# VH-VL binders against Sensor protein DivL (divL), part 1

All scores and structures are predictions.

Target 1, 212 residues: Sensor protein DivL (divL), of Caulobacter vibrioides (q9rqq9r547to758)
Amino acid sequence: NVSYELRTPLTTIIGYSELLERADGISERGRNHVAAVRAAATQLARSIDDVLDMAQIDAGEMALEIEDIRVSDLLLNAQERALKDAQLGGVTLAVECEEDVGLIRGDGKRLAQTLDHLVENALRQTPPGGRVTLSARRALGEVRLDVSDTGRGVPFHVQAHIFDRFVGRDRGGPGLGLALVKALVELHGGWVALESEPGNGSTFTCHLPETQ
Unless a header shows other numbers, all headers, positions and changes below count from the first letter of the chain; antibody chains aren't numbered by Kabat.
F, E and O stand for the ipSAE by ESMFold2-Fast, ESMFold2 and OpenDDE, each averaged over both directions (binder to target, target to binder). V2 = 0.75 x the mean of E and O + 0.25 x the DockQ between their complexes.
[cut] marks letters that were taken out.
The coordinates of atoms that the task and the answers printed are left out; those that the model quotes come from them. Centres of patches stay.

## First folded at step 1 (VH-VL)

Design f10 (framework fv_felzartamab)
Fold by ESMFold2-Fast, scan of step 1:
Structure f10 (fold): chain C 212 residues (1-212), chain A 123 residues (1-123), chain B 107 residues (1-107)
Amino acid sequence: as target 1 above (212 residues)
Amino acid sequence: QVQLVESGGGLVQPGGSLRLSCAASGFTFSSYAMNWVRQAPGKGLEWVSGISGSGGSTYYADSVKGRFTISRDNSKNTLYLQMNSLRAEDTAVYYCARGDYTYRYEGYYFDYWGQGTLVTVSS
Amino acid sequence: DIELTQPPSVSVAPGQTARISCSGDALPKQYVYWYQQKPGQAPVLVIYKDSERPSGIPERFSGSNSGNTATLTISGTQAEDEADYYCQSADSSGTYVFGGGTKLTVL
């Protein structure tokens, strides 16, 4: 397990960096340096996971572990994971889920990963005082998961390429997040869409079929 | 310093109800998932229920679904477990435990535990 | 669903190395956490994320996760290490599971 082998030393670096931040006898400048090391190692761990996931998908080796997932739990858990980042950015993070959406068949880890990338993108593009909303609705033959923001929007010339690899790096992202969203949704038999008005926010929609 | 203090345990008859509380201090309560883990006398640990930091998501072990309700009051830094339709098999020390994680796709682990409160269900 | 199997007991002499196993099909892809529980006390986290030690936990405690088996290793075992040890894992759907526990006896 190459992914596990790479995560282990990074987890060690992050753990010891966190302990050093709390240790007596380290200078203020030293604490700042340790915090920077921890942040960089955490970002690298996430980037490595994305690269390995994309490689696994490209090789046709990613098998989905299909289970019954309560859609409201999926959205609320994604909100909870992003809460601190939203607060640091001064952004309101809300969940709006129709009471009758119920269950979907899908890979819980991969759908959580999909929502995390979409929320991360939304938070990066939303200035303080803005709002990010996670929502879900059931339509004929599908469930739609939306991540909507009141942020900068996507320039028209970029919209056709927003799910291409490394496009996100121009917008301060890791470069693979939205490409991985597309790949994971398509592995579920679905598709992704973007609606955006430059300067007036964006809505990313994951269309997931009921017959997964 | 993180502290978790359980209360509300006691003797109750089968079919009865009991509410447990856990008072938290020393950390930002609303930023952490909270959990109840029980241990029957002389037996191992069993996760019972969990609640997200916001209180928006709740989870239950199959053995307690429909009978137990987990809740929290973030303004009072307090976690609750409402236990209804109690059975002899629910006899256990109930621990309050804080959930933590460091990456997006990890589940939670329990970094701090309270001292526990004993619930005895007997006729 | 996660299912974790531990041996019911392990015995070691003082100063010897104790190894406690935790087996499950999901372990190659999931982190494992270890808790120590002494009689009449609450559990204490001794290893998190397979191999990390919390502050205050002695260096003689270490962990690994390889193949279908996670292992808690206590080198130079001391009398104070006598306790019940539990492994634990979790999944992204909010399900948590503990192993059955291993009673470590130091004689």
Scores: ipSAE 0.000, ipTM 0.430, lowest interface PAE 13.2, mean pLDDT 82

Design f2 (framework fv_felzartamab)
Fold by ESMFold2-Fast, scan of step 1:
Structure f2 (fold): chain C 212 residues (1-212), chain A 121 residues (1-121), chain B 107 residues (1-107)
Amino acid sequence: as target 1 above (212 residues)
Amino acid sequence: QVQLVESGGGLVQPGGSLRLSCAASGFTFSSYWMNWVRQAPGKGLEWVSGISGSGSYTYYADSVKGRFTISRDNSKNTLYLQMNSLRAEDTAVYYCARGSRYYDYSGFDYWGQGTLVTVSS
Amino acid sequence: DIELTQPPSVSVAPGQTARISCSGDNIGSKSVYWYQQKPGQAPVLVIYDDSDRPSGIPERFSGSNSGNTATLTISGTQAEDEADYYCQVWDSSSDHVFGGGTKLTVL
């Protein structure tokens, strides 16, 4: 249930509170523990936002602010936001965009949110030395946004349910991220897919209709 | 490609000093904890010292506190270990090792080749 | 303060399964790292976060961690796996703690 997503960052905050209490030189080691507590609080805030966003979508209250978006900008901006986390994890984060993919009509904030969740999932599943690639290509009647990783892959029995609420939590994910990806893409008239062989990475694809 | 290259080891008399360097390349140096881990001849691994990405936090094993100083220059992608008041038991190969995330992963994912420090008369 | 205990040596025939233990009080609550070191070489990370493999580490390497014992398992052990293996955890009171190391001999 939702308590798992709230509990995990709270457990981290509690753990670091205990480390602060046991530290020899609180002014020196304590500063690092405070940073970890702040990171956990930030993750909790993000989890709460995801719950609220999902509730808004379920109620039919999320209105998309449609605009013309350059697809290459979407991918490059998503790469920029995730670059520090990728470097900390020892993972190569690359962007590959076909020439003339051009524009897509969509909600820039919500599509950025979608890519952020997919990249976060990919980085979580990819060990040091691996690679995460954001790519885009135009197909008949649609634009496809791919997030591909060389990570651990998804077990076959989980693949059919990977976009279900809280399934990602069981694999160390935040629980709502992939479900929110599906919901946001479907709000754009699209659909999401996964191609994965356990041990050989995963590719998540967002199929976005080419708006007339 | 991540590379860590140690230098500065050598023969020194008890009570002497040495400064070790580790040149890093292939990653954003300032974003990672860096560590020194040593290994006495024929013995196991012993963590010596660690420093945060910013250089603001430094930690030392009890065996070296007050004698060794870890530092870094992020503009040069270089890690240092200043070793003072050296003792025979400090004789070891000193490895430069990159730290993982300090709250979830507390290991060492990349290691240099090491530099030998011999403390002997 | 946690102390990690490993057997000093383990011997297996080629193709056998090697199991190297790492014992420490409540080690199951910690993330365990395993390193392989061949003579004259730097250590190489083979397992992180108890059971995960870095890119390039063969599938025959696996790990587990529960209660007071973590275990590195090498299935179908090959001659090139002959090395010293070290477990390691981080502890708030001790920082980084290594086990004493286990020499794996493949006969």
Scores: ipSAE 0.000, ipTM 0.407, lowest interface PAE 21.1, mean pLDDT 83

Design f3 (framework fv_felzartamab)
Fold by ESMFold2-Fast, scan of step 1:
Structure f3 (fold): chain C 212 residues (1-212), chain A 120 residues (1-120), chain B 107 residues (1-107)
Amino acid sequence: as target 1 above (212 residues)
Amino acid sequence: QVQLVESGGGLVQPGGSLRLSCAASGFTFSDYYMNWVRQAPGKGLEWVSGISSSGSTIYYADSVKGRFTISRDNSKNTLYLQMNSLRAEDTAVYYCARGGYSYGYYFDYWGQGTLVTVSS
Amino acid sequence: DIELTQPPSVSVAPGQTARISCSGDSLRSYYVYWYQQKPGQAPVLVIYGKNNRPSGIPERFSGSNSGNTATLTISGTQAEDEADYYCQSYDSSGYHVFGGGTKLTVL
C-alpha cells in the first residue's frame, strides 16, 4: 500500500518524460531539460526502493528466495548491467572469476542488488581512466565476492562507519546503498568488509557462507 | 549430540614430534570446516590451524607455519594435527573445534582438549 | 593483522550488570563472537552474529557493537557466570583472532 502510493506518481513522471523526449516540436534545450527530469525521477525511485527494502528488512518481512546460483553468472550479469555507465564514465569494468568457484546458495535478486550497489559506489568513486574489478574466490568456510576500484579510497576515520545508514549521504549518494549491502549480506548469514588506503582505491568484500 | 574427542597429547622434548587426533560424532563431519585452537597454561586462546570440509583449503597461524600439518580423513570422521620441531612455547591444551559459518566464522562446538607439554 | 583488546578482569556484585569490552581496528566491519570458559572446561560459544544465543545460553547474555568496540553484557549476573570470557573475529585473509580474555569475578 505505501509502496503503490509512492511508485505510481514516479511511474507517471518517468513515462511522460520518455514520451516528451520523443515528441515533435521540442527544442534541443528542452530535450536536455526533460532528460534531467527523467534522471532525477529515476534516482528518486531507486532511493524510495532502498528505503522500502531497508524498512522491510528491519520489520523482519524480507524472506530470501534461496536458489543455486552460478557465481560467474552473478558477476557477468552485474558487469552487463553496469557496462554503459562504466563506458560513459571512462572506467574499465572487468570480471575476474576462478572457474572452480562454482555454485552458491542464495537469493539471486538480492545478491544482484548487492553487487549493483557496490559497483555503483565504485564507479562514483573512480575517475576516468580508472578500473573496477568484480571477482570471486572460494576461501575458508565461505565464498568471497570482491568489488575493487582504483578510485579515491576511503579516509581512515570513515572506514569503520562506511556501512552505517546515511554515512554516504555527504558523498552525493542516497546514503543507504552500502547499508543495504551490509543488511542483505547479513540476511544471507554473511558479512561485509572494506580494505582501502586513501588515494589508492578500495576493495569491498562480501563474505558468503559455504552451503555444503 | 555433537561430540569431539581429542587424543595424542603427552610429554615431549624440544625438537620432538607429536600427532594429535580428534574423533568426531553426532554430525556429518565432511560438511564442516575443522580447527585446532590451543591454550597455554593460565593463558588465553590462540587459533592454530583450519581445514576445509574437503581438505583442499588449509590455513596456519604464523607461529606454527612450516612445523605443523593439519589433515583430515572424512571416511573415519577424524581430524589430525602433526606437530614437528616442537618448542617450549607450544606447551598448551589443544582443542578440536568445529567451524560454524552462519554470520561469519566462529567455533560452535569444542572438544575437551588434550595437553601437550614440551619440556626438557 | 587485527589485534583484539579486552580488559584482563571485571568484578561485579551478584544481580548487577557485567559489561566486557573487546576493541580492535575496523571491528565495526566484522562480526564478533563471544566464548565462556570455566576452570578445567572447554570454551562454550555464548554469542554469535549480531546478538544470537546458541541453544542453552541464558537470555541474560547479549552482545552489542559501538564503533570499533564490541561489548558482552550479562544482566543480573549469577555466581555461575564467573568465568573467563573471550571475544573472537577473523580478517579478510581467513585468519582467526582471539582477544586476551577477561576474568569475570562475581563478588
Scores: ipSAE 0.000, ipTM 0.430, lowest interface PAE 17.4, mean pLDDT 83

Design f4 (framework fv_felzartamab)
Fold by ESMFold2-Fast, scan of step 1:
Structure f4 (fold): chain C 212 residues (1-212), chain A 120 residues (1-120), chain B 107 residues (1-107)
Amino acid sequence: as target 1 above (212 residues)
Amino acid sequence: QVQLVESGGGLVQPGGSLRLSCAASGFTFSSYGMNWVRQAPGKGLEWVSGISYSGSNTYYADSVKGRFTISRDNSKNTLYLQMNSLRAEDTAVYYCAKDLRWEYSGFDYWGQGTLVTVSS
Amino acid sequence: DIELTQPPSVSVAPGQTARISCSGDALPKQYVYWYQQKPGQAPVLVIYKDSERPSGIPERFSGSNSGNTATLTISGTQAEDEADYYCQSADSSGTYVFGGGTKLTVL
């Protein structure tokens, strides 16, 4: 429960930063500084959540809140959350979902969190003019969620370790994003995979078991 | 440099009470969790109690729950441990210890300790 | 609730490698911290988060956490390394536990 103690001051910093951006009389330079503070606080809040989520999973304390989830909604909502960052990076962010994929049983918050980490990774690896695609398909006994990018790809010697903790730590997070993806998918009884050829993009796949 | 200085230890009879203090300097006290760790004569370390940076969350070892109360005063950079219903097995050197970081459990700085002796 | 087991004592000759183990069933999923305590002194953190070393701690100190056993390794052990060593672990709820301690003798 250390997360509540840390989230409160971060929420306060973010809130006051928003108020300062709207305040009359603040200089343009001051507004830019406030925006930078808010961005840093938001990144720190996400890093704190990742660390605490991983600690909770390690302790065996994370219980999933299972519900019926429409797969197309899951993908479209993830796209909506990332759209501004994709536009700022000059990257096309698309959703390709078969209409017959339908529903899955899972934790909506945790699956959204999983997709957010995968999309963030894809956008980080994709230069301007590239494309990131979220897609889903139903296969025998499972639903597959794919996040595919046209970015730099993953070197062969790194591929076996891409889901290890602290990989990509120098990229602006604690390096737990992909490790948390693996842990959350495995909590759902699934598994994760990577298909990549260096220089020719990457596809990260979450395999989720079909309940019906 | 970081300094933690404990005080308030002494001789007390079983069933009595003592209040320990820890004066902190050299770091932003209000940004870190704080802990009490004890060590009985010739024995190992035992974590006793912890408190969040704001003071709103407190934690206790089962051996002291209901008898000890941890608190802090961020305006005075001071940590406290109120010890009630003391028993012979509470005899120990009590150390004040600072959390390493918000994201990592562990203690990077310790005080010199203050001796609490519970006997008639 | 976590329980950490250490050997009560370890002896090494000067210049030899000392290895102190810390075992617990929960260790594969938890970080371990190591403390050095010399007679009459407060403990000093020598390794945090399994294998990381605080500034000022000699390079000869290293740590690992594999399977259900964490290990503190002191390479080229010096006379001044003679001390009691404690492992410690914690969960995200703020609860902490120490191992029973290991007396390292260098002679």
Scores: ipSAE 0.000, ipTM 0.408, lowest interface PAE 19.4, mean pLDDT 83

Design f8 (framework fv_felzartamab)
Fold by ESMFold2-Fast, scan of step 1:
Structure f8 (fold): chain C 212 residues (1-212), chain A 123 residues (1-123), chain B 107 residues (1-107)
Amino acid sequence: as target 1 above (212 residues)
Amino acid sequence: QVQLVESGGGLVQPGGSLRLSCAASGFTFDDYAMNWVRQAPGKGLEWVSGISWNSGSIYYADSVKGRFTISRDNSKNTLYLQMNSLRAEDTAVYYCAKDKYSYEWGYYYMDVWGQGTLVTVSS
Amino acid sequence: DIELTQPPSVSVAPGQTARISCSGDKLGDKYVYWYQQKPGQAPVLVIYQDSKRPSGIPERFSGSNSGNTATLTISGTQAEDEADYYCQAWDSSTYVVFGGGTKLTVL
């Protein structure tokens, strides 16, 4: 049970860091140090989860729990989870969902995980005053989920490799976030794409086939 | 029904120019990346150029860089290939091909192909 | 940069299994696509993303991709399967890359 053995001490570190950050008698400098420790531990926990999820996918052991999902709920829930980080970064986080997109069949946990990674990436790349938009639309034979940002964009020579493992390590984690997005979308029978012009933001699209 | 129809091929002398067109119908043209692929007589397929849905990303094979220009007019559902400084080695059937999905390169492939238009470069 | 190598020809008897290979450095780390082309006709996509079939492609067509080699397999080969077959992958330096093609003859 390696997942349980690793997550337990990390949860303890994060919890005690949160308590210490709110404790009486800690200096402002000390509070900042504790916040840094908590942030690093949280990042490590996410990295460990990504590594374990990728290992399960590579082994062919990740089984999807398919259910009916309202696309608007999927996007609104992703927005809610990211709202605090967006506010702290001075970024507008919006949802734009076509009224007729309706339901898709998929794994709600894994699709939420996919959107969380894309939103986190968008927020990291978007300066204060910018915008991140979650949107969805129905196209022939598929539903498209878009995460668009007005951030730094992706250099052309990097775009071809943006979904490769360990690319963008300088953007946080072990560089598995976008590779995991690709793997999870492909488990659903779909694919992922990027449209970006350096300096003019990026749009990441998850193409999900209709599964009845 | 998704359909791609190429036109503009013909006989041209070395050093000459031709402009190929591809008329698209039956799908939302401005949502998809488009490609030109050629095939010399009795030879295999060679990718020539690709363009994203909004013309923001354009790529060329090394053999045609600086001589060919890909473009699209989304209001007319038409893809173009401007071919300059033509060589005998450019003689081929040129196919217009639609990406299965839109957006950037990485895992792109062609799900629908036109019938092709023959370009012959000969004196 | 990747170069895709296919055998120039493969011959099978009707009803037998045809296997067409496509080899490239670390090809198993990429998606492979397969196209069928009959004389005087445009290519037709028969396999996408290593092993998936488009609507309308017979079940006898299947694909795999591991290590340095992708394989198109045609079970119970029919006369109408006689064609040229091309593999395709994507490369960051050269973009869309096609194999040299394999002529399948059903005798």
Scores: ipSAE 0.000, ipTM 0.420, lowest interface PAE 16.6, mean pLDDT 83

Design f9 (framework fv_felzartamab)
Fold by ESMFold2-Fast, scan of step 1:
Structure f9 (fold): chain C 212 residues (1-212), chain A 118 residues (1-118), chain B 107 residues (1-107)
Amino acid sequence: as target 1 above (212 residues)
Amino acid sequence: QVQLVESGGGLVQPGGSLRLSCAASGFTFSSYYMNWVRQAPGKGLEWVSGISGSGSSTYYADSVKGRFTISRDNSKNTLYLQMNSLRAEDTAVYYCARLGYEWYFDLWGQGTLVTVSS
Amino acid sequence: DIELTQPPSVSVAPGQTARISCSGDNIGSKSVYWYQQKPGQAPVLVIYDDSDRPSGIPERFSGSNSGNTATLTISGTQAEDEADYYCQVWDSSSDHVFGGGTKLTVL
């Protein structure tokens, strides 16, 4: 597969960049250049994965590995993966899970991927001193997963198209994170929503159908 | 090769009309929020108008509401600005700008000059 | 409703630190973006989200934002940094708002 063909040279670039950062005899400026190359290669690898995932979804080739998932574990694991980045950014990252949420039927990898994209978006939009909250609630026929931030909010003119592809694209990156969130949630039979006031935070909600 | 190219600028008398075009290439045009930003000679940047990827939502600066209309043709990868009832204060270089990652303008055209003079 | 005020000009000697302010009511609650514009050219983003740099922008560019003032800082200023600099924020009432611009002179 082309994905493996692209990942192999990127893994090599990342690996050698890591070795060069630890090598004797390179200047401080040279070490900074190597770090920048490594960071760019790592970002490109993530972007390639997102593009390939979206291509699989578009082709109807993404098969979900459905299992019983404890919602509290899903949120706590997402928090743990993002905790260091939150601390580096001076942002409080909290989990609030309703006692009775229990289990959902879904693809653990794909739901984790969905939360990772939402948390990454929330951390980017939240200045130091702010807060990002992962929460879940059970409603009749569904479970709602929320990622809420106290950050900058989403401008009104962007809100109608926040889940469109390449909206929010980084310089050189594909900008597929929120589009993948929508696609992955819809593959689970659910839907996504945004509530935001510019300058006053945002809440992204994933509505997932109850276990079947 | 990702780029935006503006056209349609020129000299027009007060009360006249002009239509600006912006040709996009190298990216999926329909997936991006597009904007017009202007700059009067020797002055700063001023956001004029924005349009969502599908064209369903449009926004305007108070200074141009009721006079300017933004539109797009995604089949032609082209953004438009219809400018009516032009005033001397509308004299500016008009830039086409794409809204990118982290909600900033990540791609700009080179601009097209509109001069409103008697 | 927000109005952004920048000094019209700032001058520094090569190698010195340049600081360009952008003042606006409660600007610290908003994301600030900084653009560099050279004569006859389109603007280029140098800082986004108050303090983040796009790929390819030199490490000497940094930003801060708190209270009523955002600041673009250029450490060890080079001749090539001579340009006009604009701050920009999102405002719910008027959407995109730009400052008046600051001409940076390096001599």
Scores: ipSAE 0.000, ipTM 0.445, lowest interface PAE 13.4, mean pLDDT 83

Design i1 (framework fv_inotuzumab)
Fold by ESMFold2-Fast, scan of step 1:
Order: structure tokens, then sequence, then C-alpha cells
Structure i1 (fold): chain C 212 residues (1-212), chain A 120 residues (1-120), chain B 112 residues (1-112)
């Protein structure tokens, strides 16, 4: 398929870039150029995956594999995947989960993907010394998953359409991440919300319906 | 080819309402915000508000709140702006425009404009 | 509200002239990403406004390269390097950093 044909050369570019960064005799400028190439290739790979996922959702062809998921595991696993990026950026990445949240019904892979996009967005928007918090709580009829950051916040002009396709591209990243978050949460019968004041961080909330 | 086509000119009496349409084509209708901007005779451009066609969420300039309503019909790719309790000061050319969020935010395509005249 | 102010309100020019229009915002229009939320539009009576420049300095596709934008933070400039007959129009800067989106009062470029 198109995905395989695009990912193969991209994986080769990333691999050789990583090898070249470790090579003897490369100048400081050369190392910086190689890092830029690797970063661009990695960004392209993520953009391709996002475009393909959105195309599947638009076609009505993304079927969810519903299972029982322990909410605390979902958050802890998301933290584990992002921990090194957080450390490199000088950002504290914490998990705060209410003890009694328990289980939700959902697609573990797609909910993990949702959290990964939200955490990536939060880390991108949070300067060194800041904090990103993953949290969950159970409310009547729903479970809420929050990703909060102490970062730069969302300008008022963007807030009304922050989840639209290719909106927020100027914040860095592929431009589909938050649109995918909305689409994936809505596939679970839920909805997404943002609370933000420019200069005072942001909280993105995924509202997921409670199991019967 | 991206196009925004607006409804024709309207003449209204003070106190009436007017509903202007903006039909979009040539792109994915639900992927872009649509904004409304007006220009009264001898005056500059004034932003009225915008609508997200995918969810119907709206943002209005405070001075029009309570008088303006924006709606979207995804089946016809059409946005509507209704302005009520018309005053002579509402006489203006009304434009719809597509919002584009790429390395900034700006209005890249505009409708041809609809003249609304409010007179007794 | 974030306001933008243009100068001059009008100017007279001849074909071939270099024209400069300025726009000043009440606050910085630069987001933390480095992107600048300022655009320039051309408007003629009886026609829709036309986007010329976005992000302070990026030329819109299809717009002649005699148009250029510059500036950062709060001070911005639109330059027309060699004015053509079709350029006699009113020019508007716009901030889109925050709602309500606001336009400058306009600069009318008139034939000398």
Amino acid sequence: as target 1 above (212 residues)
Amino acid sequence: EVQLVQSGAEVKKPGASVKVSCKASGYTFTSYYIHWVRQAPGQGLEWIGGINPSGGSTTYRRKFQGRVTMTADTSTSTVYMELSSLRSEDTAVYYCARGYDYEGYYFDYWGQGTLVTVSS
Amino acid sequence: DVQVTQSPSSLSASVGDRVTITCRSSQSLVYSSGNTYLSWYLHKPGKAPQLLIYAASSLQSGVPDRFSGSGSGTDFTLTISSLQPEDFATYYCQQSYSTPYTFGQGTKVEIK
C-alpha cells in the first residue's frame, strides 16, 4: 500500500541519519545538518500516519477494537512513552489518577494514540521548568482524561477551532494531531474540550462515556 | 477551484431581518472556518464573526451579539448570516471569507459581496 | 481588543513609484512559535478584498512579486516596489492574533 511505499525510504533516511550522527570525523555543522534531516523525516513519518488514519475515519472504515482498559495503566503507559522527551525538554511529566477510576470500555491502541498526541502537543507548548500532568477522574456517566500543561496557552483566536484540521500547525507538529484526538474520542461516543488562558497553560479534556 | 458564492442584494426597512447565504465549493467545506466581514459606505472593513461548519460553533464580535446568527448546512456546503433589528447603520456590503490557519491565520478566499441597504 | 493603526490614511502616487504603507498593532502579534498574525489585503470598490501578504512577510500564491511585507512584533510595512495601474486601491492590514479580528482603517492609494 501507499503507507509501506512511503515509510520504507523514510525509515532508511532516519536510520542513516542516526548512524551519521555517531560517525567519526563529522563536523559540528555536519551533525546539526544531519539532526535536522532526521527531525524532518520523523515529522514526515508522523504526518503520513496521521493523514492515513484521518482518511480511514472519513471513509467510515476505522473499526474500534473495544476492550476493558484500566485507566491508570493507560495514563502510566503514556507517561512512560513520553518520559525521555519530557526529560530532554526540561519538563516535569506527572500522572495523577483518582484511585477509584477503574476501567473504561475502549480501543486501547486508539486511546493511547489520543493521549500521545495530547502529550506531544503539551510538551511542544511547555518551556523548560514547566509541567505536564496526565490525570483522570470519574464523573456521573463518564470518565474524564485530562492533559494539563503550564505552557504558553492557546490564543483566543484559535480556541474555537483548535480541533479543526490543520489548525494550530504554527504551534509545531503535523497539524492533524488535535483533529485526530477529536475524531478518535468521538468514535468512542465521547467529546473533547479545551480550557486555556494565553500565557497560563492549557487543559485538554477527553470525555468518555461510562460502560454499561 | 475554491469559490464562495453569495446571495443577491437586499433592500430592507429598519427593524427587519436579513439572511445572506454563502455557498462554498472546491474544497472540504467542514475543514475551514467561514467568517463574515462588512464594509459600510465610506468606512473600512469590520469583522462580524465566524462559524466552524463541522460543529456549528460560532464566535461573534460583541457589538453584534444578540442580533447576529450564523448557521451552516453541510449537505449544501452553505453558510448563512442573519442580522436582525436592522438599522440604517447596517447598510453595507457583506462578505463571507474562508479562514486559513497555516503559518498564521488569514482570509484566503472571499465571496463577491452582498449589498444590504436599510432605508425607510 | 487588539487594534491596528495604518499610516498614511491616503497617498498620491504615479505608475512606477515605490509605495510604502505602515501598520502598527497595540500589542505584539508574534506567537511563541515565531509566527506573526498579520495580513495585508487589497480592496477595490465593487470587488471582494484580496489577500496579498500573510504572516507579515509571506506572499500569497498568485500575487505579483512587486508586493512585499516586512516587520515584526508591533510594526509592519507593506511595500509595492513599482506601482502598476491596477494597484490604485485601498489597502488594509489585519491582525488575527486574537478575536475580535481587527482591520486597520485603510490606506487609499490614489493616482497623482
Scores: ipSAE 0.000, ipTM 0.438, lowest interface PAE 17.3, mean pLDDT 84

Design i2 (framework fv_inotuzumab)
Fold by ESMFold2-Fast, scan of step 1:
Structure i2 (fold): chain C 212 residues (1-212), chain A 119 residues (1-119), chain B 112 residues (1-112)
Amino acid sequence: as target 1 above (212 residues)
Amino acid sequence: EVQLVQSGAEVKKPGASVKVSCKASGYTFTGYYIHWVRQAPGQGLEWIGGINPNSGGTTYRRKFQGRVTMTADTSTSTVYMELSSLRSEDTAVYYCARDWGYSYRFDYWGQGTLVTVSS
Amino acid sequence: DVQVTQSPSSLSASVGDRVTITCRSSQSLLHSSGKTYLSWYLHKPGKAPQLLIYEVSNRFSGVPDRFSGSGSGTDFTLTISSLQPEDFATYYCMQGTHWPYTFGQGTKVEIK
């Protein structure tokens, strides 16, 4: 889902910036500049992947690789990937998974991608001292994956459009993340929902079919 | 179901070229990379290179630069690997394998093609 | 190139045994995405290699629970909790974090 031509130069930029950041004799200001370049390149790589993924979905060309996935592994792995960013932001990142949730059928990479976008959104909207919780439960023929935050909440006039393309950009994040969440969950036969009270946090829910 | 089906065994003389095919089915051909990996008798697995069927972009291991060429035909969902200036050391089983570029793993493999280089 | 070293190069085991194979990389495999792209493959003579574990610890579809992966940074482990007859094979780790992709030299699991 990513062109070799786009990935190669970007990987080179990221690699050299990592080497410079570890180099002897570089000033603290120089290290900060290199870290900023690496961060920007990494974000550009993710943005390019998101654009390419959305284009593939729009063309009807994205095929899911369905496998049996342990739901607790999905949540714990997503927590592990986001833990450093949560710590830097002063946010508690917790996982709460019911013991009987068990397995789902889905595309592991695409569901991990979905959770990553939801967690990134939650961390962006949660001030220091707040909390983000990943949780899952099985009920009524579906598995629900929730990402809850104690952050700013979503203004009422935005809630109906929060999964629209490029709406998230207005909130200081990538413009395609939540739209991709919706598209990927719907490809799994599921649906997405938001419960939010402005000033009192948000819960984003992915509803996934139990066996399909 | 996902399948990668490779062309049959080849016997070549030193200095010749060989072109091995890998036909994909059961998924969107342009959505995944295809890589080539070989195993010489008594040796381990060795990555040769990969191709993005959507763009035709390729990446090769340095030791094969100038000798290997990978191409893709989207109309037949087939990837080709051509290795030129063959040596006896190129005798190996050659595998194609699928890589979803987002995950950097080889999830499905072709059955393998034995290439024998002998005088 | 990132070098990947496996240990041991071979081992002898009996059905029911716990088997541990180690993989070490010359530099960190933590990717800028926050993921670590270290995968494990099973290879038998006359058959195609098959994916067992990806991203350090995730079992691929259809892979039995007896296979597990762990590790971080530069040190990784594949564990088979109770070896079965079909598990006598050569095992390879592969890193995908850095171009070019590199394989370990393989670990042959033989009957004792």
Scores: ipSAE 0.000, ipTM 0.407, lowest interface PAE 19.3, mean pLDDT 84

